VHH binders against Apical endosomal glycoprotein (Mamdc4). Designs and how they scored, part 3

Target 1, 160 residues: Apical endosomal glycoprotein (Mamdc4), of Rattus norvegicus (Rat) (q63191r268to427)
Amino acid sequence: SHHMATDFETGLGPWTQLEGWTRNFSAGSMVSPAWPHRDHSRNSAYGFFLVSVAKPGTTAVLYSPEFQGSVSYNCSFTFYYYLHGSEANQFQLFVQAQGLNTTQPPVLLRSRHGELGTAWVRDRVNIQSAHPFRILLAGETGPGGFVGLDDLIMSNHCIL

## First folded at step 20 (VHH)

Design f2 (from o2 with N32Y Y106H)
Fold by ESMFold2, fold request of step 23:
Structure f2 (fold): chain B 160 residues (1-160), chain A 121 residues (1-121)
Amino acid sequence: as target 1 above (160 residues)
Amino acid sequence: DVQLVESGGGLVQAGGSLRLSCAASGFTFSDYWMYWGRQAPGKGREWVSFISRSGTYTAYASSVKGRFTISRDNAKNTLYLQMNNLKPEDTALYYCAKYTEGSWTHEFDSWGQGTQVTVSS
């Protein structure tokens, strides 16, 4: 199957409009014991991932490119996230319809919080939108915590 | 028993300003992204703006961007909408809302009763 995946190993791929997120790797910035000891895609201290660099309580945001709408298929989005070092870590996933006269608020599909240990957690959402849309990923770190993203994978039904 | 109570609406001349408030109770206000919507007579509901839990991220519908500002005071459990340079097409019932996860058509979101804003030409 032909799909879009972003493992951050050579760059940001199709993801743009990063505010408060940055690409990094485990051995490159060991600023606290909560820092991921390895990425997900390569399971390596030298593999890259996306991490929130916003100060605690400040929202970091990331937008997907715009995907085409469809009334007949679901765009599946699989992603890996990391919440460690604080019970106050937060992560949200929204879908925002695009285009002229779009009247609906963004849809909150996932809200996760707290301390999930040192492993990357896999999740998937299925998106059906009659209008073009973007995915918004938001993270907020708690004190001493980190919020990370890796392996952002779109199914072949997610058409740019 | 989530309660959302809007206030601050009224009659205003085109080009004027209003500030709407939304008093929240029955839930931990600072745990939720919030949004404003509006409904003009004979029309469906229209999204206006949303704001992150901390208030540090905001986004707006294109029709109001540059004129409206959403904000929140988590210590007072209050959401705000500052509306500047009002136009007759901004005439509507304005309501605030609390997100519910997985509410694809917003059918499970909590909504206030709204406050009327009427902009005369």
Scores: ipSAE 0.678, ipTM 0.873, lowest interface PAE 1.2, mean pLDDT 82
Fold by OpenDDE, last read:
Structure f2 (fold): chain B 160 residues (1-160), chain A 121 residues (1-121)
Amino acid sequence: as target 1 above (160 residues)
Amino acid sequence: DVQLVESGGGLVQAGGSLRLSCAASGFTFSDYWMYWGRQAPGKGREWVSFISRSGTYTAYASSVKGRFTISRDNAKNTLYLQMNNLKPEDTALYYCAKYTEGSWTHEFDSWGQGTQVTVSS
């Protein structure tokens, strides 16, 4: 079956519900020395990624489309993030099950903060939900920092 | 030890307002996302609202959206829930909770004993 992979090279793909994020690339567009020299997808200065453009101390949010989930097979979400230039940088990954009207609050699966170096960090989470769910990616850029996302990859067991 | 102490609950008439507070201690409050939940009589726990570390992002359950406002004062280690236009169906024990990374069932989250909110018709 088809899996959803977004490298942001040509657009946002299905990751269209966002606030405080924008597509950009490094070459000629770097706002700060904290920006990555290259994206992850193409390892290029002209490769696109998502960057938090919310003012420092303000949370940028990105929602996935709704997935149906699977109880029998592990849906996984592989993603790359870049946190550099500030110890105040933050990144969180939430999963909200049962749609927006779930009885439980979104689940915090990842919480990262600080200076993580000049490299895209690979991460992967397993998502098990018997109900529809969405992923929430939150970023907050510290002063002089950079918070970015690239290559958001859902496994083929994540059903749209 | 993590401590969360809710207060501000009480008996109010429908259409009334309450402001709940959650005093946090035993952890660096500003480092954590927080949320409010509630448990109505005969029902399970349900989420009400959650808030980012800095307080710049908030979200609400559909049942309370437009009526409730979550906020925080990190300098005071306090989480708030302003509850306006209260309805009888808002009657519940309200609890605040600290997110814990990786908890699917929220069993590893920390929460207080709650404060009772009763809304009469």
Scores: ipSAE 0.819, ipTM 0.902, lowest interface PAE 0.6, mean pLDDT 93
Fold by ESMFold2, last read:
Structure f2 (fold): chain B 160 residues (1-160), chain A 121 residues (1-121)
Amino acid sequence: as target 1 above (160 residues)
Amino acid sequence: DVQLVESGGGLVQAGGSLRLSCAASGFTFSDYWMYWGRQAPGKGREWVSFISRSGTYTAYASSVKGRFTISRDNAKNTLYLQMNNLKPEDTALYYCAKYTEGSWTHEFDSWGQGTQVTVSS
């Protein structure tokens, strides 16, 4: 079972701290060779996803809400991403410990780049943090490219 | 071989300023997020700031926000830390670092040897 899933169909859910990302759908934009024909969650041209709209070469950022730390359970984060249309596309996932006594730099868990084809790609990270933490998703769209996210799923061990 | 060389440290009075530089070689500097950390005597390493590959996104530890500014010049393969309004608690060895994916305790990140900053009251 999964505790929190954001499919972007009705909004951002808990992912309210962002810059350079926006909700959109395939059929609502002028046809772009790099954009997916369908979202992931509904497999539909009218289904919504999150797309990086920062100027090419500029970093778009998205933060999760703060989750509780746990020494007993791993918080599992599953996500779907789409990189197409440019070899210069970039995507990074960091985990950043929070709170007054946290001194570690954010941890880079995933870095993906370039052209991954015309399909949404599934990935998962398992997070064990003794401190409260946030997830940072960063995207950079190359010229003519697309960087997108859909179906951000936190397991039931990821506790707000 | 990845090499990171910090410079610009020294002894400075409280309230003063220093600019640290980190010269990078042996990798494509513009492909990586970079960070500054510091280590005071007898303490573990502490995060100071990080910066995206393009330099367009930065974030800071709460203890330095508003006083320190991270920046980079990708044409010169150099990372910078401008440190203003320095306090005695900023005394530490300052190091720059290159991220490695999946380095949970940062053990596989690349680090410089550091440059000493000593702030006297």
Scores: ipSAE 0.662, ipTM 0.860, lowest interface PAE 1.3, mean pLDDT 86
Fold by OpenDDE, look of step 20:
Structure f2 (fold): chain B 160 residues (1-160), chain A 121 residues (1-121)
Amino acid sequence: as target 1 above (160 residues)
Amino acid sequence: DVQLVESGGGLVQAGGSLRLSCAASGFTFSDYWMYWGRQAPGKGREWVSFISRSGTYTAYASSVKGRFTISRDNAKNTLYLQMNNLKPEDTALYYCAKYTEGSWTHEFDSWGQGTQVTVSS
């Protein structure tokens, strides 16, 4: 399989950190009691995930590389997120088409808010674009909360 | 009912400045990312800038980066666009809109009537 998968165990992969996201793990963490006890990819206290370290009310943003879009492609994006410890937590997924004669704003495909429990939540979006596109992952941590990401997986039909 | 009312447009000479406002009502303004778009004569709509719900993250189209500044006052339910060093190519109807979760093919339908900005050379 030639899909792009990022589990954050060794780094951010092709993803670009612009604001607020950082790699971390659970073991020995005293940063927040809202942190997950284990990552998703390895189900380990020592497994890495991405966490929003932005101050409360500050948005963390992560960008994908540019993917070549086509209406003929059945591109999908599977991801896991963690929202715990605050009703003010927020995670949002945007997709922005590039290289358009008329530049379009990013499209909000997912918006999750609040306290979602002590489990990684799986989600999947389909992306059908006639133009190149990028994915934007935004997180905002509420007071005492935790917003995390793990296992960002692009399907085979998402072409770099 | 979602309502967005843009204002602040007008005629300005190249190199001049304008500050647009967008008054929002009918929804919890502070819960939504917002953006500015524009439509020049004979052209399609293009995005200009967007801002996170808290206002701590902003992004700009390459054509306006360094010249325009998006901001918001959630207490006043108002979105702003400070436009500096305006160029004739900035001439357009400017509109604000809120983000709503949708699909890839979802169309933006929550925007105002727009405010006209005309930049003379």
Scores: ipSAE 0.767, ipTM 0.886, lowest interface PAE 0.8, mean pLDDT 91
Fold by OpenDDE, last read:
Structure f2 (fold): chain B 160 residues (1-160), chain A 121 residues (1-121)
Amino acid sequence: as target 1 above (160 residues)
Amino acid sequence: DVQLVESGGGLVQAGGSLRLSCAASGFTFSDYWMYWGRQAPGKGREWVSFISRSGTYTAYASSVKGRFTISRDNAKNTLYLQMNNLKPEDTALYYCAKYTEGSWTHEFDSWGQGTQVTVSS
């Protein structure tokens, strides 16, 4: 099967389980100098991305659809995030195993904090799961800050 | 050194309530996601609930959803678990834990010694 890639240009794709995130673009809608001038997908002021609109200190959450993984083959998740304008900005990536026999809490694979500059940061995690799983992306905006997501890309070994 | 000390456990009848506390020290409590887990005799560890740094996001295992409430007081460096409508199957050693990035097995998470919760039928 083909890999799942969401650039938010036409919608949320399968990333529809969300609280505190909104799809937006920079041109004409910038509310703070902390906003990116351009999205990552199109490198455009009119390109869309996800932005945390939860009040500062409130966690915005985004869940992936359920994926099938493999212990033998690495499912990988490549993503871009933007943390600017506040040292209190936060971003966390969890993997939560699904199914009746899953007992462990979600696994924290990535945790970022603070001011990371005026650039979309590329990151990649490998996911090995014997059980179906979902990805949890959490963002929290500090005062005057911006927390955004773009180009969420699953590898071919992540089966929807 | 990271320390987590659970308290509030005890014996309670089915349908009863308990409130667990987890006193944290040795790290900046407010900088970490936290979770509660439990382990019944003869069974493996299972997660119960986890909470974001600010406490504004919480999630629960299906087995406790609607009955348990996780919360935190960052000013007091304390994590809480309010358990209502307790059932015999909730009987377990309850432990609180600090998340550690990249811990697939949770082996490197920090956790306390736990507090025993026993629910009689």
Scores: ipSAE 0.843, ipTM 0.913, lowest interface PAE 0.6, mean pLDDT 93
Fold by ESMFold2, last read:
Structure f2 (fold): chain B 160 residues (1-160), chain A 121 residues (1-121)
Amino acid sequence: as target 1 above (160 residues)
Amino acid sequence: DVQLVESGGGLVQAGGSLRLSCAASGFTFSDYWMYWGRQAPGKGREWVSFISRSGTYTAYASSVKGRFTISRDNAKNTLYLQMNNLKPEDTALYYCAKYTEGSWTHEFDSWGQGTQVTVSS
């Protein structure tokens, strides 16, 4: 079996239409108290992750490629996120149906906020959509905070 | 205790404009993504647009993109929909909504009662 996984070590992989997110690593030229000491995928100061670099209070947005509808399949999405340095940090995960006759609003599957410590947190959602869909990942960094993403993994039943 | 009250609807000629407002109370408005939907006579609900907490990210249904603009004023706890170049097909009851996490069919989202928009040809 094969699945789609993005650990950001060699680029953005299949993820597109990003705004306000950038790829970086812990031991880079930027220094901040909220910056993670290690990424998740390699547990290393030199492993890469995405970080929200939008102005504080501005929404950073990242979209997946379009997947086929998943109502009949076990399509799951596992991801790691990092919220540290501010109680005002925010992260949301939506599923947005695509297509000419789609009438449903995007579905909010996860909303996480605040200060979660210095560890990468794992979460997993099952995706159910009658139409082709994209995943929208949104982050908003609070003052002095850090919002990060790593290891975005779609199960092998999530079909492009 | 969540209250969403829409206003600004009315009768307007095709090509005209309206601005809808949604006054929110009973929750911390600035903590939530919000959306507009509409329901034409005898039809199901249709998504129109949504907006991030800060108002800095928006997206639209293809039928209204380029004509409608969603916005918010978090100091006034108010969501807006500016509707330009209105068409008879835009005739509907317009409602604002607050997301609930994990509501796959939106059955647990909070909705207002709506404001009627009627566009004559």
Scores: ipSAE 0.653, ipTM 0.863, lowest interface PAE 1.3, mean pLDDT 81

Design f2 (from o2 with N32Y Y106H)
Fold by OpenDDE, look of step 22:
Structure f2 (fold): chain B 160 residues (1-160), chain A 121 residues (1-121)
Amino acid sequence: as target 1 above (160 residues)
Amino acid sequence: DVQLVESGGGLVQAGGSLRLSCAASGFTFSDYWMYWGRQAPGKGREWVSFISRSGTYTAYASSVKGRFTISRDNAKNTLYLQMNNLKPEDTALYYCAKYTEGSWTHEFDSWGQGTQVTVSS
């Protein structure tokens, strides 16, 4: 099967960095013990991931490209996130569909907050849309916290 | 219990301005993204604008972009919608709601009774 997988090792891929996220790695870049020690894709201190660099209380936003929906097959989105260093950390996943004449409001599919430890957390959502859609990944760091993303994987039923 | 109370609506001439407020209670307001919707007579509900919990990220429907501004005061548990250059097609019942994690279907967690905005030509 073919997947659109973004591990951030060479760039953002088809994802659009809107604001507040940066590609980085652990080695030589750690500013706090809460910083990810390793990426998920390579389990390496030199592996890349996305991390929110927005100041605490500001929202980091990342958009996917537009995907075609299917009523027959569910598109799935698998991703890994990192929330550590603050109880005020938050990660949210929205899906916004584009109707024929109007953009539909984003739908909140995942909302995670708080201190989740020093591990990357795997999650998966199913997306069933009759209209083209985009995924919105939002992160907000609490004081001393870090919000990270890695290995964004679309299933083969998600048509770019 | 979650309470959302919209206010600030009224009758205004085309080109005029209104500022809507949404007073929130019964939940930690600052933890939630919020949004405005509206429903015009004989039409379904449509999305107008949403705002992140910190207020640093906002988005707008194409029909109101450049004219409406969503904002929030987390200290006052209040959501706002500044509406400028109002048009007759903006006539609708305006309601506010908070985002809650849900399924793929667009669901409103909670909304108020709404406030009526009428724009005359």
Scores: ipSAE 0.749, ipTM 0.878, lowest interface PAE 0.8, mean pLDDT 91
Fold by OpenDDE, last read:
Structure f2 (fold): chain B 160 residues (1-160), chain A 121 residues (1-121)
Amino acid sequence: as target 1 above (160 residues)
Amino acid sequence: DVQLVESGGGLVQAGGSLRLSCAASGFTFSDYWMYWGRQAPGKGREWVSFISRSGTYTAYASSVKGRFTISRDNAKNTLYLQMNNLKPEDTALYYCAKYTEGSWTHEFDSWGQGTQVTVSS
């Protein structure tokens, strides 16, 4: 497999355009009981993930690098998120086309809200874009909540 | 029934300012990302700006960045677009829209009838 994957264990990888997210782990670093006990990639208290550190009611934003799909295959994006500790938690996934002739706003592909339990949730979206595109991951933490991301995986049919 | 009603458009000279409003009803306004679009004469629809649920994140098309400001008042169920340093090329019918998840073509988004903005030279 030649897919591009970021598990945040050694850094942000290509996911460097961010505001309100920070790379962290659970062991000794939990600021709330809403934090996961373990990351997804390593199932470890010392495994890293992204956590929204924006104030409650403030949107944290993470942009991917620019991707281009192939002619024969659509891109697939697999990701894991954690929403716990508040019914006000929010998560959205947008796709923003970057072509010169793109006139439409970013496309909302996934929208989640609320308390989803003490588990990393696996999700996958198919991206249909003839133009280069970026993924926008938005999170908003409710009071006492936790919003996290881990294991962001783009299919090998997409090129950077 | 989702309703969006735009207002605040009109005729303005180049370099002038307008403030558009979009009154929302029929849905929980604060639960949705919103955006402004416009359609100029003889052209297709183009997006202008979008805003997060809480209003703390905003983004703009390159053509309006630095001149337009999107905002919202969730307590009033109202979306706003402050338009400064208007140009003739900003002449268009401006509409507000509610995001719908999974809408690739935005055909399932809800939008209003629009308000006309005309910028003279």
Scores: ipSAE 0.820, ipTM 0.901, lowest interface PAE 0.6, mean pLDDT 93

